Miniprotein binders against Uncharacterized protein slr1840. Designs and how they scored, part 45

Target 1, 371 residues: Uncharacterized protein slr1840, of Synechocystis sp. (p73408)
Amino acid sequence: MRQILIAPDSFKGTLSAGEVCQIALDVLAPEFDCVAHPLADGGEGTLEAIANNLDGQWQTVRVQGPLPDQTVDACYLWLPQEETAVIEMARASGLPLVPVGEHNPEIATSYGTGELITHAARRGAKQIQLAIGGSATNDAGLGLLMALGWQFLDSQGQSVGWGGQALGKVAEIIPPVLNAFPQVTVLCDVTNPFYGANGAAQVYAPQKGADPAMVQRLDQGLRHFARVVREFDGFEINFPRAGAAGGMGGGVAWALETKIESGFTAIAKLTQLEQAMAGCDLVITGEGCFDHQSPQGKVVGGVLELAKKINKPAIIVAGQCQLSQTVLPNVLKIFSLVGPDMPLEKALQHPQTALKKRLVQVKQYLIQSQN
Key: E = the ipSAE of ESMFold2; O = the ipSAE of OpenDDE; V2 = 0.75 times the mean of E and O plus 0.25 times the DockQ between their complexes.

## First folded at step 21 (miniprotein)

Design r57 (from r52 with L66M; at its last look DockQ between E and O 0.79; V2 from the best seeds 0.69)
Fold by OpenDDE base, look of step 21:
Structure r57 (fold): chain B 371 residues (1-371), chain A 82 residues (1-82)
Amino acid sequence: as target 1 above (371 residues)
Amino acid sequence: DLEEEIRELLREAEELIKQYKELTEQGRHDEAREVLYRFLLLMARLRYLAFWLGNEEIYERAWELMEEMLEIVRELERQRSD
């Protein structure tokens, strides 16, 4: 019996990777031996995807929310066998946690994300996977670092406070006295530098509630902070990916000597995707929209590259396919949820039904290919 | 000495609570907000220190103080809106 690995991304806005897997299992079993392996890109759904693959333990911790006067019950995933915590900053310092109309990246703090790290460390984490998507913040990780014992003082020797507004006030940096933190890996797919036209503030602060004047102030704050860091230890914080999560990528990389990896790469390693794929005859992957960038994209592209590397055939199931006749190495066929029998609107309204219908066609194709 | 720092932070926290109330009563809301943020920073630092010292009592006390302060904030805001 042919063994199939089902390794999709989420269909953004419609189905989680786990839901896609379940529907695929429902359709393809028992005719095929199927293994579900939901994936994520380090963004939304990352914890859920990992929890579905590994024996993870959900940990709920009361932490500082994104606003100074806000507390949140944030969850992270503890992997006891791997001695690894997986943390999504969005659970503590995320944009969706900020009430409508109160989005302010000058005030929003990453402190709660740092508290999650400390709790994970206390739990015995040897490694922390830190997903930094969906941030409310442009504080360069200042809040996070403060939770880890860093102090940032102004010219008067007072704490600079919270948020992006604090960056331009930093005059002195005091490292933590006790630094027994596990190795942190930042999951990041953006290549934005720390500051400038493509920097954190200019690109992402508007989405976090910044007006043009605030964007300029935040960018100047990032520039100032970068200078102070250089003066402190010579580190150049203005590198590709440093601008991730409002400069947190840079701040964490500097302070914690952190590796920055793509979300897919980290998740694929953590969930042992290569080993799972090696045990299968075929991989089925997919995402919401398969376009000209998708082959070089995060999850689907990564799966296809891996499949090619180990000579496994692949099938792509996309919500919408914009590529006609794209011959990808080892890709047997691309199936689109949207088709003559399933208009886009209907597929968006009934994603489960649309996916199921297309997976039936995948099943038929696979049966025919065995004959 | 980290224990001394904890004691100092607690003393400062008490003073900041008092200052917040006084400023609010005076209608000095912007200054009150600054005091609030300083208080929250102190509580954050207190939690950090308590964590590293393994002092769960002080760690929880810091949360209690923060929650108490936020309740005060909410009550005073309500009174202003009435």
Scores: ipSAE 0.559, ipTM 0.837, lowest interface PAE 0.9, mean pLDDT 90
Fold by ESMFold2, look of step 21:
Structure r57 (fold): chain B 371 residues (1-371), chain A 82 residues (1-82)
Amino acid sequence: as target 1 above (371 residues)
Amino acid sequence: DLEEEIRELLREAEELIKQYKELTEQGRHDEAREVLYRFLLLMARLRYLAFWLGNEEIYERAWELMEEMLEIVRELERQRSD
């Protein structure tokens, strides 16, 4: 009997990666032995994907929300066996937490994400995987760092406060008195620098509620902060990826001396994807790319690259696939949820039915290919 | 002396609550909002210090003070709308 690894991304907006796996398990049994390995790329759904693969403990913590008068019960995943906490910044400082019409990166703070980190450290974490997608902030991680004990003072010796508006006020940096701190790895896939035409403010602040004038103020704040950091310890904060999450990538890289890794790479290592794939004969991966204009997702691409590296054949199941078998020689076949028998609107309204229908076809294909 | 800082922050928190009420009564709403902002930053600092020191009682008190202040803010804003 053929052993199959089911290693999908979520079908964003329709099915979680875990739901995709469960449907595949239900359809392909008993003819095929399947192992579920749901994945994510460091964005939404990352904690759930890891929790499906590892014995973890959800930790719920009352923290500061993105707005100064807001509290949030945010959760992270504690992995005691790995001595690792996995934290999604968006659960404490994310744009979805901000009410419609109140989006404002000049005031939004990352303080609550820092509170999650302190809680995880006290819980015993030696390592932290920090996913920074989906933020409401443009504060360069100032709030997060303040929650870790950093002080940022203006020229009068007073705290600069929170938000992107605080960046331009920084005159003095006082690091915390720390003897030890967990090793932090930032999960980041965007390449934008800290400031400038392609920087955090210019590219991402508009979707967080910034009008053009605010974008200019935020960018100037980031430039000022970069100068203060360089004067403080010589660190050049304006590097590729530094602009992620409103400058969080640069801020934590500077202050916490962290590594920045691709979200898929970090999750694949943590969940031991390569070991799981080595034990299978075939990999089924996929994503819900119902928008024809979307590029290949990081999860599907990463799974296929690994499968090629260790000589495993792959099947892709996607909402609407933009790839061809000619480009991907280790791919046996590509199945699209949308097709003549399943129009786009129907697939979006009934995604479980659409996926099940295609997985039945995958099963038939696999039975026939065994000759 | 972090213990002394905590005591000073607790005293300042009570004073900021009183200032907020007085400024609101006087119709000085922009100044009241600035006092509220300072209070919220103070509560975050208090939570950090208490958590760092392992003082669970003060840590929970900081959250309670924040809730008490926000309830006062909401009540006074409702009275203003009447």
Scores: ipSAE 0.748, ipTM 0.925, lowest interface PAE 0.9, mean pLDDT 89
ESMFold2 (binder alone), look of step 21: mean pLDDT 77; pTM 0.717

Design r58 (from r52 with Y59W; at its last look DockQ between E and O 0.85; V2 from the best seeds 0.66)
Fold by OpenDDE base, look of step 21:
Structure r58 (fold): chain B 371 residues (1-371), chain A 82 residues (1-82)
Amino acid sequence: as target 1 above (371 residues)
Amino acid sequence: DLEEEIRELLREAEELIKQYKELTEQGRHDEAREVLYRFLLLMARLRYLAFWLGNEEIWERAWELLEEMLEIVRELERQRSD
């Protein structure tokens, strides 16, 4: 075995993908030639994972925050070689940016995310990867689209304003006069429709501070907006994934004719994961909790699928493994951080130590497998 | 004419700042909030237009006006709480 690809996800709440890679390098090198390839699912840590893989330039921009009266310094990643910007909406329009007690998806706006797109366009982006996880908003991307020059007017010809409250007031849509935007790809892993029982408001608005009455108003707003869009150009916005980020998935897909891809798929393409993996003899991947859904899931599942496709063996290092028997054909072994020698509490308190300890066992296993 | 629209937006923005102050002084807080939201939308539109026209001066001016307004809001809210 000559080269090992280390391609983990984050261990949610404990270690970034980059930290996992570094610990793996520290343990496995120099005995093995190791290549770090931190991955993400388009959620938290996506920018950092990409920045660790590619020669990215951090761009900090003053933009509208999630609240109408809030401004934030948001960062995005510029990839000059790829002429690509990677934008996390959570940096401008994210739930963590809203002060405790002020969560209100009726007034929270995605406008700042649109400003990031505008800045990326000004920077010369030909492509934008837009991660839409962690939103404070249920505005169907109205704010974002307003920042791109769209106007949404009420029955009196006045702007509908900000947030989810605006959706039910839209009577007229005016597209931007100046349209020179790069191709946007939305990174989304949710399959929620735009409205209804499984829609944006019903599923996600409660987490954003909506009470049951607000959820109903927001869902009605989404339904209204969907009708107005259909009347405007015939587009059916109530499709799977449209409900992502409070309807932003649908709104952006409609207005910008964007592609919606899984976060893993987009990141894997952008970071050339297949090419990196093809050059290696073994893949080590991992996540915080490996369960029955993990093989079909985001990063680890994607890595394993790719490894299988190109006939590479894989090792999984999980924070906790709940799978006893289902080893995928290409998986040599699963290592859990938690074990008889490492209780869960201790692993959570000292994730680096727990990972290092388990990686030593991985190293031993690999050495023994070569003999 | 986009330049004319910019001039109009700037004039309207100044008037909205004045109206916000007057309404707040009168204790008409709900109406003041509506004026504020209208102002925020104007600033958003102004930034958009300035960007596409490549007018960095107007783009910065829009941010300055926004910050000024938000300072006014904070000050008046503080005075109300005292």
Scores: ipSAE 0.545, ipTM 0.840, lowest interface PAE 0.9, mean pLDDT 91
Fold by ESMFold2, look of step 21:
Structure r58 (fold): chain B 371 residues (1-371), chain A 82 residues (1-82)
Amino acid sequence: as target 1 above (371 residues)
Amino acid sequence: DLEEEIRELLREAEELIKQYKELTEQGRHDEAREVLYRFLLLMARLRYLAFWLGNEEIWERAWELLEEMLEIVRELERQRSD
């Protein structure tokens, strides 16, 4: 029997990657031997995708929330076989945790994300995959680093405190005496530098609640912090991707000597996507992509590139897709949820029905191709 | 000495709670807010030190003190907002 790997991204806003896989399994089995391999690109849903592929243990920890007087119960995924913890910073320091009207990157702290790292280290993690999307913060990871034992003092010898407001106050950096923490890899696809016209504050702080005056203050704080870091140990923090998550990319890279890696690449490696694909005859992948004008997502692109590399045929199921089969020689066919029999509005209102309809068509296509 | 630092932080935490109550009673709300902020940072530091020592009692105590203060804040804010 032909074995099919089902390796989709989520259909964001409508269906999780796991739900897409389940629908595909329901439609295609038992006629085809299907293996579910839900994926993500390091954004929201990343822990769930990994948990669907590996024997992970959810760890729930009370930690500092984004607001100084807020605590949250945050989860991360412990992968004991891999000796790895996968942490989404948004679960401790994310914008969704902040009530509407209280968004303020000058006060929001990443401290709770650092507490998740500390908990994972105590658990025995040797590696941490840190997904940094969806943050509420513009503190350059200052809060995270304080949770790991770093101290940041002003000119009077007092703690600078938390939030983006603290960055401009830093006069002295005191690293932790004992810092045997796991190797941290930051999962990031954004290329913005630390500060400047395309930096963290200018581009992303407005979405986190900053008005123009606050954006200016936050950018100046990042510039000041960059100077203090350079004076401290010569590190040049204003590099591509350093501006991710309000400067978290730069702060962690500096302080923890870590690498920034594509989210898809890290997840594909952790879940052994290549091995799973090599064991199958065909790959079905997909993404939401309902706005017709969106470029191909990182998950679909990565799956197709791998499938081409190891000579596996692929089928794409997407909300809408502008790619053609002739551009992608290893793609047998592209099925769009939206079409004459399923208008966009209807597909958004009934995404499970739309997906089922296309997967039945995929099934029929595959049966006929075996003939 | 980490043990000495913890003792000092615990003493300061109790004094900050007293200061918060006193400043709020006096109507000095901006100063009370600053005391609260210092307390929150202190509790975070205490949790870090408890981790370093592997001392679960101190770790639990830091969370207990934090909740005690936050309940005081909620009660006094409720009375003010009436």
Scores: ipSAE 0.652, ipTM 0.892, lowest interface PAE 1.3, mean pLDDT 88
ESMFold2 (binder alone), look of step 21: mean pLDDT 78; pTM 0.715

Design r59 (from r52 with L40M; at its last fold request DockQ between E and O 0.86; V2 from the best seeds 0.71)
Fold by OpenDDE base, look of step 22:
Structure r59 (fold): chain B 371 residues (1-371), chain A 82 residues (1-82)
Amino acid sequence: as target 1 above (371 residues)
Amino acid sequence: DLEEEIRELLREAEELIKQYKELTEQGRHDEAREVLYRFMLLMARLRYLAFWLGNEEIYERAWELLEEMLEIVRELERQRSD
């Protein structure tokens, strides 16, 4: 065993994927040739993980914030070699940007995310990876599309304005005159349809500040907008994943003819994870909590599936592990940060120390396995 | 004509600033908020047009007008809390 790929997720609330990689390098080198490959799922920390993996340039742009009366300095990542911009909508239109007590998905707009796309296009982006987690919005991407030159008019020929409240007012759609945009890929891990009992409003609007009456209004707005879109060009916007980020998945897929991919899959492609893994003898991956759901869509699950596909052995380093090794045929061993020598409270207070201690055990295990 | 639309948006923006002040002075705060939201929408449209026309002057002017309006909002809110 000569080369080890270190491909972790973040340990949510304690360590970034980059920090995990650095600690692993510090412990495992120089005895092993190690390659750091920090990963993310398209959620929080995605830009940081990519920036640590690829030669990226941070771009800061002043844009419209999530509320109509807000402006924010939002950053996105420019990858000049790949001619790709990576945008997190949460940086412009995210829930954390809304003051406590002012959460309102009828008013919140995605317009600032559209401005980031416009700025990326001006930089010469051929591809845009759009992470849509953590949104404050239920506007079906209306604001974003307006920033790209789409116009949505009411029955009187006036702009419908912004937010989820605008959706039910749309009577006419005017496409942009200038439509030379790069290909957008939406990063999404949810399968919710656009409207209905499992739709954007019913499932996600409550956590964005919607009361039951507002949820009903927002769902009716989404239904209305879906009808108007169907009348406009025949597109059926009520498909699986369309409900992501308050309907943005559907709206962007419709207007920009985009693909919706899982966050892990898109990041794995962008960072060439399969190629990196193919060059290594072993993969070390990990996350904060590895549970029975982890194999079905999280970073660790994706890494293990890929490792299985290309017949690479894997080691898991997890904060807590509830799984037995028997369910994972290509997994050599699972190491938990929490153990008899490291109580949960101590591991949470000193995550770096806890991780380092387990990585020393990983090192010892690997040395013993070579002998 | 996009240049004419820009001129119209600028004229409307100036009127909305005036209306916001008047409504606030009258204690009509809900209506003033709607005027503010309309103003922010106009500034957004103005930035879009300026960007695509490559008119950096108008793009910067849109931000200046927006900042001026938000300063007015902050000042009037402060006066109400005193």
Scores: ipSAE 0.695, ipTM 0.902, lowest interface PAE 0.6, mean pLDDT 91
Fold by ESMFold2, look of step 22:
Structure r59 (fold): chain B 371 residues (1-371), chain A 82 residues (1-82)
Amino acid sequence: as target 1 above (371 residues)
Amino acid sequence: DLEEEIRELLREAEELIKQYKELTEQGRHDEAREVLYRFMLLMARLRYLAFWLGNEEIYERAWELLEEMLEIVRELERQRSD
């Protein structure tokens, strides 16, 4: 009996990883025994992928949104057996929550993400997996830390407030009296430092709505905050990865007992991907990759690396294989949704049909290879 | 005393709502926006303290006050036109 693990990323903009799995199950059964293992890399779809693999409970919490006058009902995933909460920063403090034309990292706050952490702690979480992709903020986690009880005061002894604009005002840091929060792991794949030419503001603030003048102010605020932190307890906040999510990587590393892991690695471990793969004869993985500027994603690469490690053959199903242009020795075949019989525009308009068509071809290939 | 701080924050919240209405009526919109910003920071502090103390009644009260202020903001802005 040929058992197949279906372990895809989402096809960004068209199909969730769970939808990809469901289509694959529908097409390949009953001829093949398929196991769904939808994945993510710490960004879009992370909570859903974990919920599909583990017995989790969705928690909805009203929190501060990214804009000062905005509130949001944000969800996180509680895993009672693992005593772990999985939190996506973007659900409370993410760029998609900000209305068109109102993007402004100088005022956007991470406070609501901190509120999710406090809720998870009171729920009984001993561990928090914090995915920090897709943030609207450039506040170094200042808002998050304020929600955990940190106070940041200006030279007049008043709160500096929220947003990237507040960083340059910090003169005094008062840590919280209570500091019994769960261990936090930050899911992060970028290596950008806190400030400077490759730092959070210069590289990422423009896509969050910063014009060039604002980028300069934000970078200067991060530099000032780094100096104040060094004076406070000697911590050197300007290290690789510190610039992730507008400086959140640096802020939480400094202020909390944290570790930083790649998103795919953390999710694969939590969902026991290796054990699931070891029980199958073959892996089918995939990603959307409909844009020529999209490199091979961490999910597909990680799945293929693991499959190679434990000697499992793999098949790739992707939106456009040209952008992948990577084949590992254990890859039997690559199927592209886009091709002469399925132009890009049609595949984007009918992604389920395009995927189903290619999965039928995968099935035919597998039946032929069993001979 | 944290409970004393909560009482002070609730009193200040009422004053900020009053100030917002007065400034808006006077056409002083930049100052009204600053009052709203201070109110939001104050409500965030109140939620933190209430959650720290395990006082769910005050926690819910903070959200009720926040919703009340935002409704006032929306209503007064709808009444205004240039």
Scores: ipSAE 0.722, ipTM 0.916, lowest interface PAE 1.0, mean pLDDT 88
ESMFold2, look of step 21: ipSAE 0.706; ipTM 0.913
ESMFold2 (binder alone), look of step 21: mean pLDDT 78; pTM 0.727
OpenDDE base, look of step 21: ipSAE 0.638; ipTM 0.876
ESMFold2 (binder alone), look of step 22: mean pLDDT 78; pTM 0.727
ESMFold2, fold request of step 25: ipSAE 0.717, 0.685, 0.698; ipTM 0.916, 0.901, 0.907
ESMFold2 (binder alone), fold request of step 25: mean pLDDT 78, 78, 78; pTM 0.721, 0.729, 0.728
OpenDDE base, fold request of step 25: ipSAE 0.571, 0.553, 0.613; ipTM 0.855, 0.845, 0.875

## First folded at step 22 (miniprotein)

Design ctrl (from r59 with Y37S M40S Y48S F51S W52S W63S; at its last look DockQ between E and O 0.03; V2 from the best seeds 0.00; counts 0 for: pae E 16.1 > 1.5, pTM E .788 < .8, placed apart)
Fold by OpenDDE base, look of step 22:
Parts: structure tokens; C-alpha cells; sequence
Structure ctrl (fold): chain B 371 residues (1-371), chain A 82 residues (1-82)
């Protein structure tokens, strides 16, 4: 009997990676030895995917929300065996936590994310995986660093406060007295620099509620902060990927001497995807790309590249596969949820049924290929 | 003594909460924002120090004070919107 690794992404808006795995197990496990390995790209659903793959403990902490007047009950995942915390900044400092019409990256703070890091450190974390997708902020991680004991003072020796508005006021930096924090790895797939035409403010602040004038102020703030950091310790914060999450990529990398890794790569390492795949004969991966505008294929592409590297055959189960261009030689077949027997609208309304129907076809294909 | 410093900072935090309330009640919102900024900085330092010392009691107390301040902020903002 062939051992099959089931390593899907979430079908965004329809099925979690865990649900996809369960449906695949229900269809395939009677005939094949199947191992579920749900994946994520460091975006939404990352914690849930990891929790379904590893023995994790959910930690709920009341922290500062993205707006100054907000508190939120934020959860992160504690992995006791790995002594690792996995934190999504979106749970504390995320755009969805901001009420409609109140989006303001000049005011929004990352402070609550720093509180989660502090809590994880106290829990005994040696490593922190920090997913920084979905931020409400353009504060360069200032709030987060303040929560870790960094002080940022203006020309009058007063705290600069919170949010992107604070960046342009920083005149003095005071590091924490005790820097006994766990190693932080930032999960990020963007290559944007800290400031400028492709920087954090110009690219991402509009999506966070910034008007053109605010974007200019925020970019100037980032430029100013970069200068102050350079004067402080010689660090050049304007590097590729520094612009992630409104400059948090740069700020955290500078202050915590952290690495920035792709979400998929970090999750694949944490969940030991290569080892799991090496033990299997076949990998089934997939994503729910129903919208052509979503950055497609980070997980699927990563799985396929890994499968190619270790010479494993792959099957893709996708919502609407436009993956015609990335036919890797190790891909046996692509199954689309949408087809003549399953219109897009019906697949969106009944994603479980659509997936099950395709997995039955996968099963039939695999049985026929063994004969 | 770091513990004594932390205790002093906790007292200062309590005083800042009081000042914030008083300033807001007086309509001195700009000054209240400055107090809030000082409070936030103080709390960050307190919790960092407490965490470094492994003092859970002080960390919890700092967290309680932060929550209290945030509740006050929310309540006062609600009263302003009504």
C-alpha cells in the first residue's frame, strides 16, 4: 500500500487546511495509508494549521489592541516540545480588529503583539515564530518594541507615543536593560524596503486607511526613524523585506537581531514537512484558489519544489487551477474542483462536496495507476 | 534594589491613572494624552523588568493597571461620543 502525504493549504474562505486533510482521509484512508500534514503560508489560519499538525497549547492573553482604547483577548500557540511560541500579530494588532471606518495607521499600535511575545517568553519560549500578516499598523514595530522595554523619546525627552505618527518624533533610543528575549523569527514573504516608492507606507498604508497625505507623513516618519537607528548603532534598516507589516520587519530585525523567513519555509521546518514527505510515496497538495487575484501557490509551490527536490510524485487538487505554467515534471495530475460537473458557484456554496467529489476521482486514478 | 524600583514604578503608574482621569474630566485632552503616553512607557518598562526578574506578581499587577487604564480610556471616550 502506498503511503500518501496530504499537505494542502487552506482553501481560503471555504475550508481550512485541517478540514481539507480530514476530507482527504475520509476518502483515501480505506485504501491508502495516509498522513495528514496541513500547511499555511504564515497568513491567516497559520496557527490553526500548526495546531492541527503539532501538539500545541492555545494561550489566550488579554493585550492591547491595535487602537489605543482597545483591549483584545489574543491567542497564540505554545509548542512545549519545541519550546516555541507561534504568534500571529493579527490577533493583537490586526486590521480585522479595527472597526470599520476607524482604520488609521498613524494611530494603530503593535504594542499588543509585544505583550504576546513577553507572555511567550515568560512561558519559557526559546523560539518565537512571528507571523506579521494582516497588520493594522505602520509603526515599524515601535509599539511591539516598547512592550519589550525599548524607549523612544522625542527631542524633549518625552515618549513619542504610539502609531506611525510617533516615528517622525524619535530623537533618542533607549534599549531595554535586560535583553533576555527568545530568538524571534519573522514570517514574511514581501520584499518591500522600509521606505520610499516601494516602502511600507507607499505600498501598504492605503489598505490600512491612509490617504495620500497620510502616506507621505508615514513615509517621512519611516525615513526619519531609519536615520535615527543608523545614528544609534549604524544599522541600515532600509533593506528588502524591512517594509513588511508597516516596517515591523525592519524594526524587529534591527532590535531583536531576528531572521526574516518565508512563511512556508518556516512552517515547513517547524512541522518537519521534508521528513514527513520523505517517508511517503506520494504527496497530495492543493489550494482553494477561486480568485485569480490572490497571491497563489506559495504553499503549493513550496510543496512541489520540495517534492521535486526529494524525487516524490505529486498530485494537485485545486479550486480553479490556472497552474498551467508551473507543470513540474513530478506532478502526475491536476484535479480542479470546478469542472463541467461542478460549476464555480456550486463549488463555492458546497466546498466540502466539491472536494470530496474530486478526491474520489483522485482515489480512482491512484487505484488505476497501481494496476 | 530592582524590586524597589519596580514598586516605585507601580506607584507612579497608579498616580498617572489618577492624573489621566482628572485631566480628562477637566477637558485637558492634550495633557491627558501625554500622561497616557508616559503611562504606556512606564508599563512597558515595568513588565519587561518584572519578566526579566521572573516576578509574576509584579507582572500581573502591571497588567491589571494597564487594563484599568484602558478601561478608563474606553469609558471616557464613550462619554465623549454620547
Amino acid sequence: as target 1 above (371 residues)
Amino acid sequence: DLEEEIRELLREAEELIKQYKELTEQGRHDEAREVLSRFSLLMARLRSLASSLGNEEIYERASELLEEMLEIVRELERQRSD
Scores: ipSAE 0.000, ipTM 0.217, lowest interface PAE 14.2, mean pLDDT 87
Fold by ESMFold2, look of step 22:
Structure ctrl (fold): chain B 371 residues (1-371), chain A 82 residues (1-82)
Amino acid sequence: as target 1 above (371 residues)
Amino acid sequence: DLEEEIRELLREAEELIKQYKELTEQGRHDEAREVLSRFSLLMARLRSLASSLGNEEIYERASELLEEMLEIVRELERQRSD
């Protein structure tokens, strides 16, 4: 029991996945040979987790921000050995980039994300992994597609412009003459369709600043756009996952013939998690989950499923864990940062200390299990 | 009818390919770009018709025309960069 893979998610709001790995390496040495494999699910910390696993080069590009009068410096990760660019939509078109009083999915554009894709293509990327979480937009990817050369015209032959307000105006679609871009894979874990009661506008637009009347207009715009796309080339855009990121999932799937993959699955494949795990005797994984309302994350679940598949024992270290060992047969023990000796408030104030304390207990548990 | 519309679009697409080559060879690049944009519109119309009909023959023919134009664009751009 000497070779241990440390494969955590970030402890969101407190510790990056890389920081969790480093603390574990520091605590468990020299008694155990540990390998760091920080992970993410396509949201917060995705580029950083991949950069910790692979020899990547950060690229910073001045692009269009989510608001029409805004530019931002957005970065993505270039992986030259893998011929792959990893792009987080939120760095160019994300909700955190919009001042609180100016959230408006009817005007927010995804154009800057398209500019990042163009930059990566010019750099020679063969593949793009596009994480679409945290968007400010409800434009179905119209801005992104316009940056790639699509034209969307109204009934008067004029550009429909940007934002969710443009969707209902589309009368004619003119694709670019050349569409030789890298293969794009969208990283997405939600199943919402394009429009309707569970669609992009109804479910996500309120948290992006839409009042009820705006939600209705956005949903009607998405329905209209779906009709225009069907008339254009017969593509049915209202499928599961299409509603992700304000309809971005559907828009890029239609226009770029992309595939939609789970964020964890794509990252695990890119970083070769299964190979790393096969070389270990034990896996330690974990996540923050400090809020009693948070469900188990995709990273922990994915790591545990893989560990079970290849018959590797696992230990969980989490802020608070709602799982029991009886439901998880390959889990040896669960350690929660929060407990009688570490109240929630103290764990949030001193997350490194809280994690280190639990990892010392993990070390003691593992030493005792060897004898 | 629809079949006649398809034939007319195919003939127009072939003419636009010819026009693009002529304009590019004459150094009239802005005009060539306008022709390429019109060609793109025609290909969008043909793809829409092929999808509506479920017609593999129309799809194959449109793909052939698109590839022909793309090859001309790549060849002429390669000659300019040499």
Scores: ipSAE 0.000, ipTM 0.164, lowest interface PAE 16.1, mean pLDDT 84
ESMFold2 (binder alone), look of step 22: mean pLDDT 78; pTM 0.711

